VH-VL binders against Small ribosomal subunit protein uS3 (rps3). Designs and how they scored, part 32

Target 1, 230 residues: Small ribosomal subunit protein uS3 (rps3), of Nanoarchaeum equitans (q74mz4)
Amino acid sequence: MASKVIRKFIQNAKLTVFSQEFIRLYLRGANVSKVIIRQTPIVNRVIIYSARPKMISEERKAHLAKLLELKFGLEKPVIEVLPIENPNLDAHVIAERLAMGIERNIRAYRRLAQRYLETIMNAGAIGAEIVIAGRLSGQRGKTWRFKAGNLRKTGTIGQFELDRAFNIAYLKPGVAGIHVTILKPDAEIPDIIEFKSPEEISIEEIEKIDKEIAEKMKKYLETYLLAKQM
Key: E = the ipSAE of ESMFold2; O = the ipSAE of OpenDDE; V2 = 0.75 times the mean of E and O plus 0.25 times the DockQ between their complexes.

## First folded at step 16 (VH-VL; framework fv_tezepelumab)

Design a6 (from y1 with heavy chain G107N; at its last look DockQ between E and O 0.54; V2 from the best seeds 0.00; counts 0 for: pae E 2.1 > 2)
Fold by ESMFold2, look of step 16:
Structure a6 (fold): chain C 230 residues (1-230), chain A 122 residues (1-122), chain B 108 residues (1-108)
Amino acid sequence: as target 1 above (230 residues)
Amino acid sequence: QMQLVESGGGVVQPGRSLRLSCAASGFTFSKYGMHWVRQAPGKGLEWVAVIWYDGEEKYYADSVKGRFTITRDNSKNTLNLQMNSLRAEDTAVYYCARGPLYDVNHNYFDIWGQGTMVTVSS
Amino acid sequence: SYVLTQPPSVSVAPGQTARITCGGNNIGDEDVHWYQQKPGQAPVLVVYDDYDRPSWIPERFSGSNSGNTATLTISRGEAGDEADYYCQVWDSSSAHYVFGGGTKLTVL
């Protein structure tokens, strides 16, 4: 069942999204922004943009490359790690920082969201939104929304770009999903794909690869589905 | 230094209109959602309306829907409440109140004005 | 429409601890905020998000929230604490802000 599920995901575009999210989870803490997989006849390049590239050691790169080849079927992967130009305008970086900040102090969720919005706006964003959804202290999920600027302003791609990301805070009472949206003044290089929910993913297959990541992916899927109902 | 100052209260007859204003100072008005909260004489607090920091979304208590309109002018740092078709039960002190920075909904009210009295009687 | 219930009055001896309750169905799942209102004055936020205080509010004010009851606790009660106290939540189902009926604290 393990081999069948993995080979199935190699055969469709959703395996690419799953591989990108696997990489973000594997490298959690290194502030991974985007992951670009470029296929050539000789080499498959995996380009990882990070705000903390030094946290991605050569040992971790080698292990990740092995996992991508043996378990995800990506032939001859070469892992390249590049810095991010503007980490404070990167939705993935902000979402991870906020998630990890809330994990350290659940009571600071409002203050952290306000602080990160200030940081985003000071970095030149036209508008931004942070949504925190989940079961932080009670038995029922709640949604907290924080907004700054104008997210309804629109124009051509050369004038504005919308950057969106999702991340999870893993908390003792439960988990919280974090959605960050940033409207930028200038165009940015388009991502290969937008964020999508995984389908037909087996948590059992992930457990065979890495037990810690499997638990986080399980919580990711549960929290993502809860947040999707918003 | 942060202040909210309400004005425009008075005595009016039922069915008439009144416009309340709230002048804000000492903080960046356009970063905050703003509210009206009222208190009938000898009674408790009742939330009336909210307007988002950018003026794009407005929500009202059921008791005032269709009769009251909340507006804001971020260039003048003012919040307004247009009250039409006033009734005796609208008699109250009306407070202007500020929500938390960037928060849209889930608000507490951290800064309050001193209020302006509206009396609806014949 | 979500309903918050407070006792109409609470009495405490000077130097003793006052506890003001705010009852609501599953209120432990809500963020509860508390306001103090002295006669002839505007309300003042004293506790927010169940148990946080604005920096200018004395540590004698604290809050808790679990199950069906949120509680404002005022330790070492003083005559200056005599006021009306209101709890408040945001009700997501109605998109309304709801106050309790208020509690008059008397320091005997």
Scores: ipSAE 0.549, ipTM 0.810, lowest interface PAE 2.1, mean pLDDT 83
Fold by OpenDDE, look of step 16:
Order: sequence, then structure tokens, then C-alpha cells
Structure a6 (fold): chain C 230 residues (1-230), chain A 122 residues (1-122), chain B 108 residues (1-108)
Amino acid sequence: as target 1 above (230 residues)
Amino acid sequence: QMQLVESGGGVVQPGRSLRLSCAASGFTFSKYGMHWVRQAPGKGLEWVAVIWYDGEEKYYADSVKGRFTITRDNSKNTLNLQMNSLRAEDTAVYYCARGPLYDVNHNYFDIWGQGTMVTVSS
Amino acid sequence: SYVLTQPPSVSVAPGQTARITCGGNNIGDEDVHWYQQKPGQAPVLVVYDDYDRPSWIPERFSGSNSGNTATLTISRGEAGDEADYYCQVWDSSSAHYVFGGGTKLTVL
């Protein structure tokens, strides 16, 4: 019984990871944002969120369903395609658009990156980053970084809900990787805890909060400074 | 029209301080990294300092590190360069220049001011 | 420190093609930018990212970069092209923006 359950779990995990990537590749150009696979004893559902749902025809759905069954063992999947609310704030959509744009004109990589950052920021993002790595200029692969807004405060705090996506541009001289990061306007930014060095700590500010702690910190600072001189 | 206008140049003695300013207009200042580049009389161009669009990152040429401080005020569209402990070799025309939009690396300078002359002499 | 080497001067006849070189170790792996500076004026960006050109710069200006040499090419040289030209890169290892020594272009 345990073996059957484990097998089912492994199958489901494989299905979720590999099928999702497969779907994105198969539907390249449709600006797929998110893929959800829900398996029930009654029906297997594949929900695809897309910025261009009209590009996913019934014929393509049917074909995709067959492929999912054959390749991943997903029995008679029902494919549903839903629109997304704001494609300009979706990292996957932007990454794909940028990749395809660079494929059409490799020399426009900087202008495209700038334009899409403008698009993201105009859509209300707190911050965004685009990284392009590949052979776009010169003889060797290079990396270009573009940043807008406020990402620094969020970069070190793994707790921020960053929307991240990766895509590949297939170019004549090779391939280029595209990484997009977006901090959405509705992201809850936790209070930033800044760790200050003992030297940067205002004892006066601590005294306003707790006098006992302030005294302890003062002693600690003295010890710290002595140790630093040694 | 996009424009950068430098001010604050003049004649100063060695060891003294001077503050340069650059006023930006015609573009969204807060979206661009800003630079100072200088040119000694009859010499080539030398990069001095950069400040990122949000003011969080700064880099300096080794020749001015520890002596110069670059700052910006995005609310006023101004770039500043505080120059301390000035030396004769700091004598130059100082240009403010704009970096590419949102660019973090492999930068160039697409807009330049007219420059302001700084002369350090005893 | 990364060093860019330019010839001190280049001369061309009107209507001819001028080529200004910028040498550097593996410069082909770096993005090279070019500036034109006329006497008494601020520099003007003429080529960026090795070969790209601002929209207000004539098509006569072009760039290439390979191996250890970047080249600014000015076709159909005019008297108005007489200026100092500087190449520039960003050195990530030292976090410095580096300029070449400059080349004086004379149109005879």
C-alpha cells in the first residue's frame, strides 16, 4: 500500500514539474503565465493562464491533451485556458515576449529590455530586473543587467513574493538566457530589519526604548571596540 | 529637450574643497544612473564617479576615492560632487553625464553637460 | 587596470573612409563605446555597444569589435568630422569606466 501511494506521489510530482515545462514550450508564443494541474479521481484538469488565450485553439488543446496523456500518463486531461488580469506585471509573459523580440531583432536587446522595464513600472510594479546572458554582441557571451524601481530592499529578504521567470531566446549565433524579476504593487513588504554594526548603534535611541538594554549594549560596544583594537 | 547643466566650478587652493552641481531637465532623472567625467587641459577623458538611479550604489575612480563624494536628489533633478582635499592634478573640466536607461553594467554616456572648469592652484 | 590604446592621430582626405582603432586585451569580449569631441565642446556619443548608433548620428559612423581591436569607421569623411575620438569600456573587474587616450582625426 505504501509503495502504491509513493508511486502515485512520485508520478504526480513528475507530472507537475515536467508537464508544466512541456506545456510552456508547446504553447510558446501564447504568453503562458501559469499552469495548474489538478488530478481528481473523476477528472484530470489542466488550467492554463495566458495573456493570449485566443492563440490556444480547440485543436491545440486537443492535441496537447493527447501529448500529456502519452508523455506523462495524464489520463484524458481537460484543458482550460483562462486570461490573466495584468500581463505587464507577469514575469513569464514579459520573459517570453522579450525572448521572442530578441529573436526577431538581436540588435534590439537593450532597447527591448528598457521598453519592457518601462512597461512593468508603468503597470505599477515596485521594482523590476531583467538579466540577459548570451552572445548578443561581440564574439563571446556577455551578461546585461537592467534594473528599475526598488528591488534592493527585497533582494536580500527571501520572504518577499517576487515574481520570477526564465526564458531562452534562440539566436543564430547561439542562445541567450533571459531572467525577469518583478516586485508587484500588492506585495507585502515586511519590516526591513537592518543589522547594524555595533558601531552604528545609537545608544540614545535604545535608551528611549529600554534603559537596561541600552546599558548592556554600551558595555558590549566597549568590549567590541577593545577587541577590535587588539 | 534633454539637458544637463553643470555649475560650481572655479579656482581653489590645494587642500581645499569644492562642490559641483548638475541640473537635469527634459527627462525622468530618477530612472538613470549619473556620472561625473573630467578632462584635464589638453588631455583625454577620465571617468570620476557614478551613482545609481536610486542613489543606493556609488563607485569612484581610484584617483578620487576617499576624497570625492557623489550624491543626487531625484526630487530636485540634481547631481552633486563634493570634492575634498583637492590636488593640482584635479584641475579639469568636469562633465556630468547620463547613463543608459535602467542599465546596470556595460554602460555608456549618452547625454553630456557643457562642463564646468575646476582649477586647483597655489 | 584595464588599458585602452588608440593612435594619437589619423588623417584622411575628404570623401575617404577613416578608421580609428582601440586596442585592449580581449576587448572583443567587452562592449565598446565611442565619443566624438570637437574643440571647446562636450563629448558626443557616436557608437555604443560595439556597433549600435544613436538615431541622431549619421549612418556614416559605424563600429566593430573583435579580438583585441575595436574600430570606429567613418565613411565619406567630411571636414565636420574633424575631432578627437575616444573609445570607452566598463571594466567589471575593477568597477571602472575606462577611456582610451583619444585619437585626433584630421580631414585634409
Scores: ipSAE 0.745, ipTM 0.878, lowest interface PAE 0.8, mean pLDDT 90
ESMFold2 (binder alone), look of step 16: mean pLDDT 93; pTM 0.949

## First folded at step 17 (VH-VL; framework fv_tezepelumab)

Design b1 (from y3 with heavy chain K65E; at its last look DockQ between E and O 0.46; V2 from the best seeds 0.64)
Fold by OpenDDE, look of step 17:
Structure b1 (fold): chain C 230 residues (1-230), chain A 122 residues (1-122), chain B 108 residues (1-108)
Amino acid sequence: as target 1 above (230 residues)
Amino acid sequence: QMQLVESGGGVVQPGRSLRLSCAASGFTFSKYGMHWVRQAPGKGLEWVAVIWYDGEEKYYADSVEGRFTITRDNSKNTLNLQMNSLRAEDTAVYYCARGPLYDVLHGYFDIWGQGTMVTVSS
Amino acid sequence: SYVLTQPPSVSVAPGQTARITCGGNNIGDEDVHWYQQKPGQAPVLVVYDDYDRPSWIPERFSGSNSGNTATLTISRGEAGDEADYYCQVWDSSSYHYVFGGGTKLTVL
């Protein structure tokens, strides 16, 4: 009995994920941020958060509902579209925009990545990363990484909620994967301590404060440098 | 308006150390990877080192690995190169150069300093 | 290590088109950048990402990259174009930035 329940749970989870991805694909261009599917005995609700809700017409909703019923067994789903507050801080929105931008001009991948990172950072993000992997130049697939701000990827630290999204650019030579990660300003992060290497320490500045400390630091630096030479 | 200005070059004996500095102005320094590139007299360009915008990652040419250390201070808009165990073959004009915006790898050098001459001779 | 090969020198008459090549194994799979260096001056980026050009660089400068050869093309060559030109890539296998040996362009 436990096995059947687990299987059903897994199946439902898979269906949910697949249906969400389907919705994102179907509504490509509408900058879908989040999809919530709520199934109740009374009604199935699909809540779609979008940066461009006006692009999702009533006709598209109706058609989507039918497709969801047909493909995923979601009976007579009610589709609700809601706006999002900060599209420029939404990884899904940015990923889609970037993917579509690259599709329009494959050669502009760098400029687009830079521009969207600026957009994210200007929107108040603590940090962001864009990874583009695919065949954008040449015959070989390559990966480009762009980073801005302070991004701590330590996934294990439950304290950092990273917004992550993946999208695909469909190109003539193939496909390119777009990964976007955003550390939002409301994230609770510990104080960032920047450690300076010994080489970055200004002895002159320390001498102004305490000559004895400066002398000790000089000796330390000398020892450090000698050790590096070994 | 965007400018890089190198300093710290000079004449040193083999085995000695020298510290180069690069002062950046006219752009948001903390958004760019920074590089050192050198050119021996009458020779071509040779990449020396790169440091990421946040200083978290550094890479060096094999010829200088273990001897040179690249650092940056974003609060002061400065790039530094600590050169230890200098050799005659390290004699060159050293340029600081700016990498592409937000690019952590790959890339080009779009802004260059005027260079500072380092001469290693006995 | 990845090696970029450039001809030591190229000569063109004023008003003619100069082509400077940069050879490398499957260089077409890499983003190639080009720099101009005049005597006693720092290098100047003239072409990046194979074909793109900084806004302050004249349209006479263009780039292409395919197969094993990248090419910098300078149309309507002028005396002021006389300089050394370097190609450059990032080598992902060694994590090195690599320059070509440079090409001296003479406008006669």
Scores: ipSAE 0.715, ipTM 0.868, lowest interface PAE 0.6, mean pLDDT 90
Fold by ESMFold2, look of step 17:
Structure b1 (fold): chain C 230 residues (1-230), chain A 122 residues (1-122), chain B 108 residues (1-108)
Amino acid sequence: as target 1 above (230 residues)
Amino acid sequence: QMQLVESGGGVVQPGRSLRLSCAASGFTFSKYGMHWVRQAPGKGLEWVAVIWYDGEEKYYADSVEGRFTITRDNSKNTLNLQMNSLRAEDTAVYYCARGPLYDVLHGYFDIWGQGTMVTVSS
Amino acid sequence: SYVLTQPPSVSVAPGQTARITCGGNNIGDEDVHWYQQKPGQAPVLVVYDDYDRPSWIPERFSGSNSGNTATLTISRGEAGDEADYYCQVWDSSSYHYVFGGGTKLTVL
């Protein structure tokens, strides 16, 4: 029974990932970032974060809901679309924009990667990397790697958020894979603390609640203020 | 306004050492990989070494590997080349050159210094 | 290891088009860059990524790359174009940067 439960959990995780990638592909151009699927006894909620939420019309939501039920077996899906906070710090948004930009002009791949990397860093990223792999003009596949800032892959995972995304540029000679990695400050604030804006937050008041949370909030404010000035 | 200025060239005997420096100005030095390229008198260009924007990776031409060390100091906007065990065939003008923005693999050299002459002779 | 071959010299009459070749095994798969070097001066990038130009380089300079040959084309050649020209690639197998031997362009 334990093995059956583990096998079912693995199958559900794979179905969730396939559903998320299908949603991103179906809504390509709407700059979809995070897709959260919440299963409850009453309804299955699909929460779609987008930098262009108005591009996802009610008709598109209804059609997508039908496809999710028919192709992925997600019963009675309810689709909600929410805006995202920082599109220029979102790896999925950047990867989609870069992929679509390369599709429009394959010869601009270097300029586009450099421009988007600058955009990411100006939006407050600690570090970022863009990797393009595939056939852009020649007969052989090649890899291009663009890197900025500090991508520390150890010792920072509990303090910072690592955002990774993959997308595909569909080109006449073939495809090019696009990997975007963004190391950003963790923007999550503990649920037990009520906030309105970072500038209004008192570290002393947070320390009265929890010292560990106050330390995390101090780091968040420092990173936020640095990013705001750039 | 963007400028690279090499210094430290001179005449030395074979087997001796020399340290070259390159001062950068007019651009954000820490966003770019940096290179040394040399040219023997009357000869063509030969790439010598590269260092990544953050100093994490370095690569050398076979002719200088083990004898030359490329370094950078992003706080001072300087690139350096320590040249040990110099040989007559190291006689050249040494150029400091800037790689493409953010690109850590592929490279072209869009800004060059005027070069500094290194002569290795007995 | 990767070898780039250039003719030692090319001559062109004033006002005519000069073509400078850079040969390499499957060079059409590489990103080729071109430099101009006038006597006593540092090299200057004139074409990168096969066909792109820095904004301050005249449109008379153009590039192409296919098969085993990359070509730098200089339209309406002028006396001021007399220089040595070098092609360059990055070799992914060695992580090295490779120059051609150079081509001396003469405008007669």
Scores: ipSAE 0.692, ipTM 0.873, lowest interface PAE 1.1, mean pLDDT 83
ESMFold2 (binder alone), look of step 17: mean pLDDT 93; pTM 0.952

Design b2 (from y3 with heavy chain G66D; at its last look DockQ between E and O 0.46; V2 from the best seeds 0.62)
Fold by OpenDDE, look of step 17:
Structure b2 (fold): chain C 230 residues (1-230), chain A 122 residues (1-122), chain B 108 residues (1-108)
Amino acid sequence: as target 1 above (230 residues)
Amino acid sequence: QMQLVESGGGVVQPGRSLRLSCAASGFTFSKYGMHWVRQAPGKGLEWVAVIWYDGEEKYYADSVKDRFTITRDNSKNTLNLQMNSLRAEDTAVYYCARGPLYDVLHGYFDIWGQGTMVTVSS
Amino acid sequence: SYVLTQPPSVSVAPGQTARITCGGNNIGDEDVHWYQQKPGQAPVLVVYDDYDRPSWIPERFSGSNSGNTATLTISRGEAGDEADYYCQVWDSSSYHYVFGGGTKLTVL
């Protein structure tokens, strides 16, 4: 019985993810940021956050609702569209804009990536990364990586909520994947302790703060330097 | 208005060390990867090293690997090249060059300094 | 190591079109950049990403890249275009930036 429940849970989770991706694809161009599907015994609600909510007409909502029912078994879903506060700090929005931009001009991939990184950083991001993978130039697929600011790799610090998004540019020669990662300004960043090498430590600066600590550090540095010469 | 100015070149004996510096102005230095490129007298261009905008990654030409060290100070808008164990073949004009905005590895050099001459001779 | 091959010299008459080639294995799969260097001066980027130009570079300068050959084209050649020209790519296999040997352009 536990196995059946787990399977059902997994199936529902997969269904939710697929439904969300479907919605983003269907509403491509509307700069969809987030999709929330809430299923209750009373009503199924689909909440769509968009940077361009006006592009999602009532007709499109109605049609989407029907599609969700037909494809995913979501019974008579109510579609709600809400605006987002900071589109320039939204990885999904940026990824979509970049993908569509590259579709319009495949040769402008570098300039577009640079421009959107500027946009993200100007919006107050701590750091950002854009990765473009695909056949944009030449016959061989390549990966271009652009980075700005201070972006900590999520693998080691589970505490940082990175905003990540993936989008696809549909190009004449093929497809290109667009990955966008944004570290937002409100992210709780643990104090980045930059470990300075002993050689980079200014004893004079420490003496201004605490003379006793400065003396200890001097001794440490002396020992360190001696050890380095050995 | 954008400018790179190299300094620190000179004449040194083989096996000695030299430190080059590049001062950047007219642009946000911390947003760009920076490079050293050298040119031996009467010869072509040879890439030497790159350092990322945040200094986290560095790459070197095989010819200078383990002898040269590229560093940067974004607070001072300076790029440096520590050259150790210098050889005669290291004799060249050394240029500081700016990479593309935010580009990590792929790229070109759009701003160049005037270069500084390094001569290694016995 | 990835090698870029350029002709050592190219000559054109004033007003004619100069073409400088850069050969490399499957260079068409790489982004090629071009630099102009006049005597006693630092190099100047004239074409990047195969075909794109900095805004301060005249439209007479153009680039193409396909197969095993990239080409820098200078239309309506002028005496002021006399310089050495270098092609450059990023080699992802060796993690090196690679320059061609350079081409001396003469306008006579």
Scores: ipSAE 0.718, ipTM 0.868, lowest interface PAE 0.6, mean pLDDT 90
Fold by ESMFold2, look of step 17:
Structure b2 (fold): chain C 230 residues (1-230), chain A 122 residues (1-122), chain B 108 residues (1-108)
Amino acid sequence: as target 1 above (230 residues)
Amino acid sequence: QMQLVESGGGVVQPGRSLRLSCAASGFTFSKYGMHWVRQAPGKGLEWVAVIWYDGEEKYYADSVKDRFTITRDNSKNTLNLQMNSLRAEDTAVYYCARGPLYDVLHGYFDIWGQGTMVTVSS
Amino acid sequence: SYVLTQPPSVSVAPGQTARITCGGNNIGDEDVHWYQQKPGQAPVLVVYDDYDRPSWIPERFSGSNSGNTATLTISRGEAGDEADYYCQVWDSSSYHYVFGGGTKLTVL
């Protein structure tokens, strides 16, 4: 009995992360940060924070709502898009910008990582780290690690916020994973979010709705399973 | 004007110790990993050690591991190399060198000092 | 640790293009850096990350890296280019920085 409860907790944590990453992938280019999902008896709300809310049209909201209902079991979700307070201190925004920048010019990876770290630190971060791992142009993976400030600083729980994000640069020879970690002065803990297990998600079923997203989700799943230790 | 200046070289007997210093100026020292690279007379370049920008991680060539200690003081913009149990094979010009901005793994050395000579002989 | 192999010397006629090679197993997967060292002087970075040049280095210095060979190319060779040249990589398995043995460039 106790082992089953432990297994269910682990599955729910994976579903939450996977569902949030699905939304970020679907809305790629809109600089999506935090995604908060609230299920209530009268309303299922999906709150999406974006640095580019204009990029998320009503048509895209409607299509995303259908995908969430079909594949995640979220009954008729109401999608709200809100602006981000400080995009330059947001790990998800930085990771997406870096990934898309590398896709446009692979040779700029070092300069882009250095520039984004400077931007993060100038925005008030205590410390930050950018890790780029994967096949940019060679036959085997490489790892690049860029660090600034102090990521080992600790205090009271509400005094420091650790913001982490993962994103993927889709390149012709393969993919590169991008991890961004930002340590901020303050923190606020979000409420509990529940979604279906990732094992219930079928790439084939997603293809019935949106083939472009299904292909990207397939690559995300492959990269996620390979890069768990990152 | 970016500059690295080594000091502390000299002649010392085998088994003894020597401390090298490197003074940095003209750039934000605490954003860069720092290295020591040596060159025996008439020979090629040999990397010796690295210290991360914050001093938290250090790596050494096998030939000097457990005998040499790299340190830095970001408040004084200085890099140091403590060399213990010196051997004749440690005779070389020792250079300090700067790594890339923020990069803690992949390194090239874009700024070099002029070096300080260490001679280990009896 | 990872081994880099350079020819001990290369000669080029003035005005011609010099090519200095750096051999290593799958070196095309590594970021290769190149240094010039004149007698009695500290090394100077001339190429980094396989292809890039510091802003103070003349454009006639360039690099390439593929397969098992990285190459430093010096177009329109001059007497002032006579020096020892070293390639260098970072070895992820040992966390070590590795230099090639060096190549003496002579401009006849």
Scores: ipSAE 0.631, ipTM 0.847, lowest interface PAE 1.4, mean pLDDT 84
ESMFold2 (binder alone), look of step 17: mean pLDDT 93; pTM 0.952

